# Ledger of designs, part 12: VH-VL binders against Defective in cullin neddylation protein 1 (DCN1)

Target 1, 240 residues: Defective in cullin neddylation protein 1 (DCN1), of Yarrowia lipolytica (q6c0b6)
Amino acid sequence: MVRSDWRAQEIRRVMTFTGSKEKTARDALEKFDWNVEVAIDHILNTPQVDLSGASKVFDKYRNADSDEIDLDGTIQYITDLGLSLEEPTVLAVAMTAGSPSVGTFTRKPFVEGWAAIGGDTLPAQQKLCRSFAESMTSLNADFQKIYKFTYGFLLQEGQRVLPQETAVDYWRLLLTGKYEHLDKWLSFVTEKYKRNISRDAWNMLYEFMLFQAKDPSLESYDEDGAWPSVIDEYVEFLKE

## First folded at step 21 (VH-VL)

Design y5 (from w1 with heavy chain Y33I)
Fold by ESMFold2, look of step 22:
Structure y5 (fold): chain C 240 residues (1-240), chain A 125 residues (1-125), chain B 110 residues (1-110)
Amino acid sequence: as target 1 above (240 residues)
Amino acid sequence: QVQLQQSGPRLVRPSQTLSLTCAISGDSVSSNIAAWSWIRQSPSRGLEWLGRTYYRSKWYNKYAVSVESRITVNPDTSRNQFTLQLNSVTPEDTALYYCARLKLITMGGIYFDYWGQGTLVTVSS
Amino acid sequence: QSALTQPASVSGSPGQSITISCTGTSSDVGRYNYVYWYQQHPDKAPKVLLYEVSNRPSGVSSRFSGSKSGNTASLTISGLQAEDQADYHCQSYTSSSTYVFGGGTKLTVL
């Protein structure tokens, strides 16, 4: 009975100290077991980002009957970004906006993802897409994130491995012009390996491409190393 | 290797319902990277897209305006197939009916990469 | 009637090049690259030849090429061969989110 308003007092303390709104203060207190000092520290180190701009972009493309962007809305959105549906830059958009699956965007990941990098308007997003395209011209850390994101993005519910046909299509999409031996890899996969692709195999091909770029003759390749067996088989295929 | 196998009657009387089935092998009707369509072909109209179904947490259906009042495309996950139901047919619905996969790549898709064998449906009494 | 205009027929001799046009509007062919081409042999389903104006799927001969100018897309077949005799269809995706096809072009190899 005497406890009425004690939470209101603590919320007010947090608001006063941080300048935050009541909801922000309450959420932090609830998250950190009503520890005022921890809640204050969290708020001061977690700046509030304005989501309204990206939310307005989402509203333009969302399905009239739901709070999601469906296939047609997605096609229109990618088109308005100035992108071809068949170019790899679209995968950077999918990753940035946290798309759960091909042809779909949901509000929270979309809005938070774009807002976090300043994609507050369609023109800002268009400009960011040009930067994505530039970063995707070589095998680098930013491209590797998109490459690794792609596997899970394509994996269907209930699947443990990616179908070979799908993996081949996206290797062509992502790696054309970036991996000198791509045609050999795809020939190996389709003609010799003939199996579906594990996440480890997908991810480790990227590491192998970096290794091969530094050691084109594969002189230092260690079959006893931490390579997946599919990479060992590929190295043998390269030697015929 | 994706294959689409069609089945259903080849003769339907006017005012009845045309029903065709497309069985999918090598892919799933609820695939994350595909959508499923019915397309028909006749001398007077050429190829004509009729409707599309796909799954993303729920089923989404879209139909051509020309048939939207009469058409239903129904997916069946348990049998891995999808059906066309076209109500109140007339002789103008006589056509070669195809099911087809709309291939989705990156975030969308606009072309049909796998087609069924086709079913010529005649509407007459 | 189809939304995209193609010539009803075209013919050529073996070894020649021919071009099939597909004319639409700014909302389907003109502004964006949503143009697709299919080859259809008699009694067969269509098979995709080109996507997004000019891109060839794996296994499609480089004798098939595509281009676009204004509201008209073109399919060019160089070095005509007997097996090229077929129907050819263009297809687009419109700004109203629908799929439209041309009326089709019957190619006769003489």
Scores: ipSAE 0.795, ipTM 0.890, lowest interface PAE 0.9, mean pLDDT 89
Fold by ESMFold2, last read:
Structure y5 (fold): chain C 240 residues (1-240), chain A 125 residues (1-125), chain B 110 residues (1-110)
Amino acid sequence: as target 1 above (240 residues)
Amino acid sequence: QVQLQQSGPRLVRPSQTLSLTCAISGDSVSSNIAAWSWIRQSPSRGLEWLGRTYYRSKWYNKYAVSVESRITVNPDTSRNQFTLQLNSVTPEDTALYYCARLKLITMGGIYFDYWGQGTLVTVSS
Amino acid sequence: QSALTQPASVSGSPGQSITISCTGTSSDVGRYNYVYWYQQHPDKAPKVLLYEVSNRPSGVSSRFSGSKSGNTASLTISGLQAEDQADYHCQSYTSSSTYVFGGGTKLTVL
């Protein structure tokens, strides 16, 4: 007996009952150990995300010889979104579309990421980008996700820490107009700390910024608490 | 601190291949936040972009239409450098040649922030 | 034979303001805000002076300003100083994803 014979029949049963396409039926059956009733129930209770619109946008910018948007296609795409390469909103696009690295998009993350939030056309994506920009005007939970995403996005394979110069550039990009003491932080990093930036240091600066906004005098700062040593050193620098 | 150091001949005869090397220090030719270009400046002081190479799981090259039939830009990860090869040169290829880094920020880059020292190449008999 | 057109030379006296034009097409200068200016002193490589039409990198004097109208971008240098004597190049990016430069302008400070 060939395994494909009975599996094909089960796939057709799921497709017939749910109206789903073959891939959807197969994926559900595989996920639920080929239990037809469980697979059917899953499909009927799972919203179908239409990927065709975002896929058309991807096709407009992809490299002719590969299924990737390369550096040139990326520049044209970001420009057509109405964004400058010099604005932090572009990092929200990179996160949303699951960009693997600077200047590149790949199809699956791009299409799934945009489709999940209704970015089914270039105009829809343009509108969403205006919303991203609005949400990035202050330190909030959505901006924090983009901020945290940025560290790993910039980290080169084989690196365990972000070069200080790169971190400084992106702190300026992300935090200008959002962290009152940014200039003091950058002075501390470049003049006193003089080390490359760990992920923990990067992430915990955001937590510290939120803390400092609520306690500007740092009255409740506990040097023996859970802050990384770089933040302890910064607090000492601020007291000078 | 990124530095670009050029090397190569200053005199090339017509119909031969112009070959220049750009060695990178303080960065990697395969960096995921950089791209690398050759740019020349004619004796009449015009800058002309020639080509670009960068690495994202594989190498991507792009060349200016004016030279695309004759140019190759070759990255070399083991030596951390990239080379320019321009075939079948004529006196019109006489220029000051620069290698340069394309500054990448967020998702791309348009301008060149680090330049080599320049190599004046004369094409004549 | 530059893709963007600049005057070959401009001169001015210390303290004066001068403007250098950079004219392209609707496929580059007229299409995008990707206009960049470089300053190049003798025997030196170009250095970025302005990015995206009018923005100054850190360390660039506010005496340097930029603007764009239609297919023409302009670099204005106010309060000319002797060290401003250099070649100035404009650059843009095309709808065919290429980098194009002007022919360069030699600024002579009298």
Scores: ipSAE 0.799, ipTM 0.898, lowest interface PAE 0.9, mean pLDDT 90
Fold by ESMFold2, last read:
Structure y5 (fold): chain C 240 residues (1-240), chain A 125 residues (1-125), chain B 110 residues (1-110)
Amino acid sequence: as target 1 above (240 residues)
Amino acid sequence: QVQLQQSGPRLVRPSQTLSLTCAISGDSVSSNIAAWSWIRQSPSRGLEWLGRTYYRSKWYNKYAVSVESRITVNPDTSRNQFTLQLNSVTPEDTALYYCARLKLITMGGIYFDYWGQGTLVTVSS
Amino acid sequence: QSALTQPASVSGSPGQSITISCTGTSSDVGRYNYVYWYQQHPDKAPKVLLYEVSNRPSGVSSRFSGSKSGNTASLTISGLQAEDQADYHCQSYTSSSTYVFGGGTKLTVL
């Protein structure tokens, strides 16, 4: 009753049925509690994504001496996508391609991120960028993902909170034309709050914007509710 | 508010190394939303970009072709500053030297939003 | 010699409009919308006036406007005032990933 003998047999069965490598078979079995039928079904229904196209795009812009796209390559890449550095759509590209920070891309996240959505060529990526721009015209679930991504993207190594000045710059970038009261929020942050911005404060502003859009008079706002204190302070500021 | 404070000698002899320092307050030399440059100005040449440094897991430097064989830009995180070294200077290197911040937004940046006050460096014997 | 060509000087009377040109190549001004303008008063560092051809930073008067056509960008100052007397520099970004400036234009308000 040796567990390794029994498991090895199940791994071989999955490999035989699916044509997969041992690692793929083992990972599926472990993921699905060694249920062979479920593991086989998972492998057979997992699409095989060709990474070569996105990899060629990465090669066009990478630093000659390293396997990274540096600031210069990034500017050329964003420009070739047909985007301005001053438009928020660029942050959708950064999220899609898993950029670790402003002005850089690394190969694995770039290639896998684009390939997963059909960005196999520069023209395909250009077309996807036009779709990103359209989805970013309103406060919707896709835009919210990019908004939330932006906070972590901007943090420096060792930071736990975002500097207020950086948060203000990116709120202007992301929310101009999308949040009617943006000027009031920015005035509150710079004149009254005067603190650096936590991730919770960043994320909960988005939830508050959605709430305020449905209840512009804030009649149903509950100061004893689950809102962070920064939002309570902002609501008080709005009533001044 | 970001401020750039320059320091360094105003007279340098030909063939020596010009060395200038730019101290940063209100930002970090290793900021993930900035890059740092030296730019010089003379009546005959106007403004001329010399070089840029920035940090992303390691330091990246780029230099203008006209000076690339003679220039280094050295960041110093512990002192929050960056320096210019220009080797083998000649009287043609006489200029008003500025340090400047390249503002990065989204994924890059092209213009310089904060400048030091400038240091006039004369190269003569 | 500067990479971008500007007139050495321009003059105008108070209340007039003046235009300063900045001519580059198809590898910079003609290739991108990366055109920037700086104002520089005597003994002062340059101050950005316009970014990406025509956008004004906060605090820059709407009297300053920008445009480009082909390889030539233009800065227009309307309602010219005495304090507009300064040097004006254009800047672009090249296909070889370098930052280039014009030679500068001295504006004299008559």
Scores: ipSAE 0.805, ipTM 0.901, lowest interface PAE 0.9, mean pLDDT 90
Fold by ESMFold2, last read:
Structure y5 (fold): chain C 240 residues (1-240), chain A 125 residues (1-125), chain B 110 residues (1-110)
Amino acid sequence: as target 1 above (240 residues)
Amino acid sequence: QVQLQQSGPRLVRPSQTLSLTCAISGDSVSSNIAAWSWIRQSPSRGLEWLGRTYYRSKWYNKYAVSVESRITVNPDTSRNQFTLQLNSVTPEDTALYYCARLKLITMGGIYFDYWGQGTLVTVSS
Amino acid sequence: QSALTQPASVSGSPGQSITISCTGTSSDVGRYNYVYWYQQHPDKAPKVLLYEVSNRPSGVSSRFSGSKSGNTASLTISGLQAEDQADYHCQSYTSSSTYVFGGGTKLTVL
């Protein structure tokens, strides 16, 4: 057989031994440097996730001329999920479906993300969105993932920090009703701090909110501790 | 603070091309949280959305059906502006033209939060 | 003809309440909560007044409120003041992914 034919044969061999589809076999072979035995072992010890259902949902909303869901398709999709564009639950969808930026979905992250949690039909996704909304009512570990995702989601290519105006908008979106002192934080940022927001500052505010919930008087706050200087400045602002 | 500054001729002859420019300060025409539109206003028809452009790895354009055969909206990243070109104008295209920012939040946007000052364009001989 | 129907004019005396209607179809106002209101003073660009039917941006007086029922949205201005004299525009979003406006309503404060 010619050299290019051996790859097709190795794919077929993996498919025959594992019962997998061609794409699964090829992806495993490519991942493990075309070592057939390692690829077979990987497939047999890894559950196969069916991507076809989520792929059909993607097809319903994608742009006719590209393999993307553009702004129009995104608005239609979010609406069909039963969500308002102005509610933070939409960011859970963006994270789950691996959206690269506001108003866009691409196929692979969308399909893999939904399939991984059983979102293989639009009704299943709608049900999962209700669960997302419930988990986002308090400062918990699941909400923290969405909160931290949001920073990178909003950065433009070439930006190292998030513009303050954008950070303020999304703090209001994410934290209203969840952080008692949100208005104080936003006042501090806009009136005193007046700088763009680093990822560390964004992430550490969440840790501070959890700390403050356990110690409302801030009696155990250590200015010499591991807090970023922005949090030290905020604590000083709160005491004014 | 975001500001939109319009420029372009105020008188255009029938059958010619209407060309207007919107310069952006305080934001980027390629912003990942905005899209950019032209909207016109006339006494008989009120406000009328004409078209939208935005950037996501490439430029996406969409136009109102009423003008889609005649309109182009052109972004220019180097000048941080976007233009309206409306071909083959008639007196029915006489209107006050606005550029506006479509605010995008979470995964989309429906309303226009920043508007240019407006340019009254008359189409007449 | 505008895609959404508003009364051409409405009037009221200071201190009164007035309501401006915005009627669309089951493909826009009746389909979504994507209803927006703009206030436009003479020689000025429109300024957003309400978003998603009834939400007020910061800086907009609580005298402005919104609602919808079926294919009709409503803007209510309570405690009418002289500075409320302006044009008011409603806006929606269609099932064909377009932006549609009403014809505008001229409010005269008597």
Scores: ipSAE 0.804, ipTM 0.900, lowest interface PAE 0.9, mean pLDDT 90

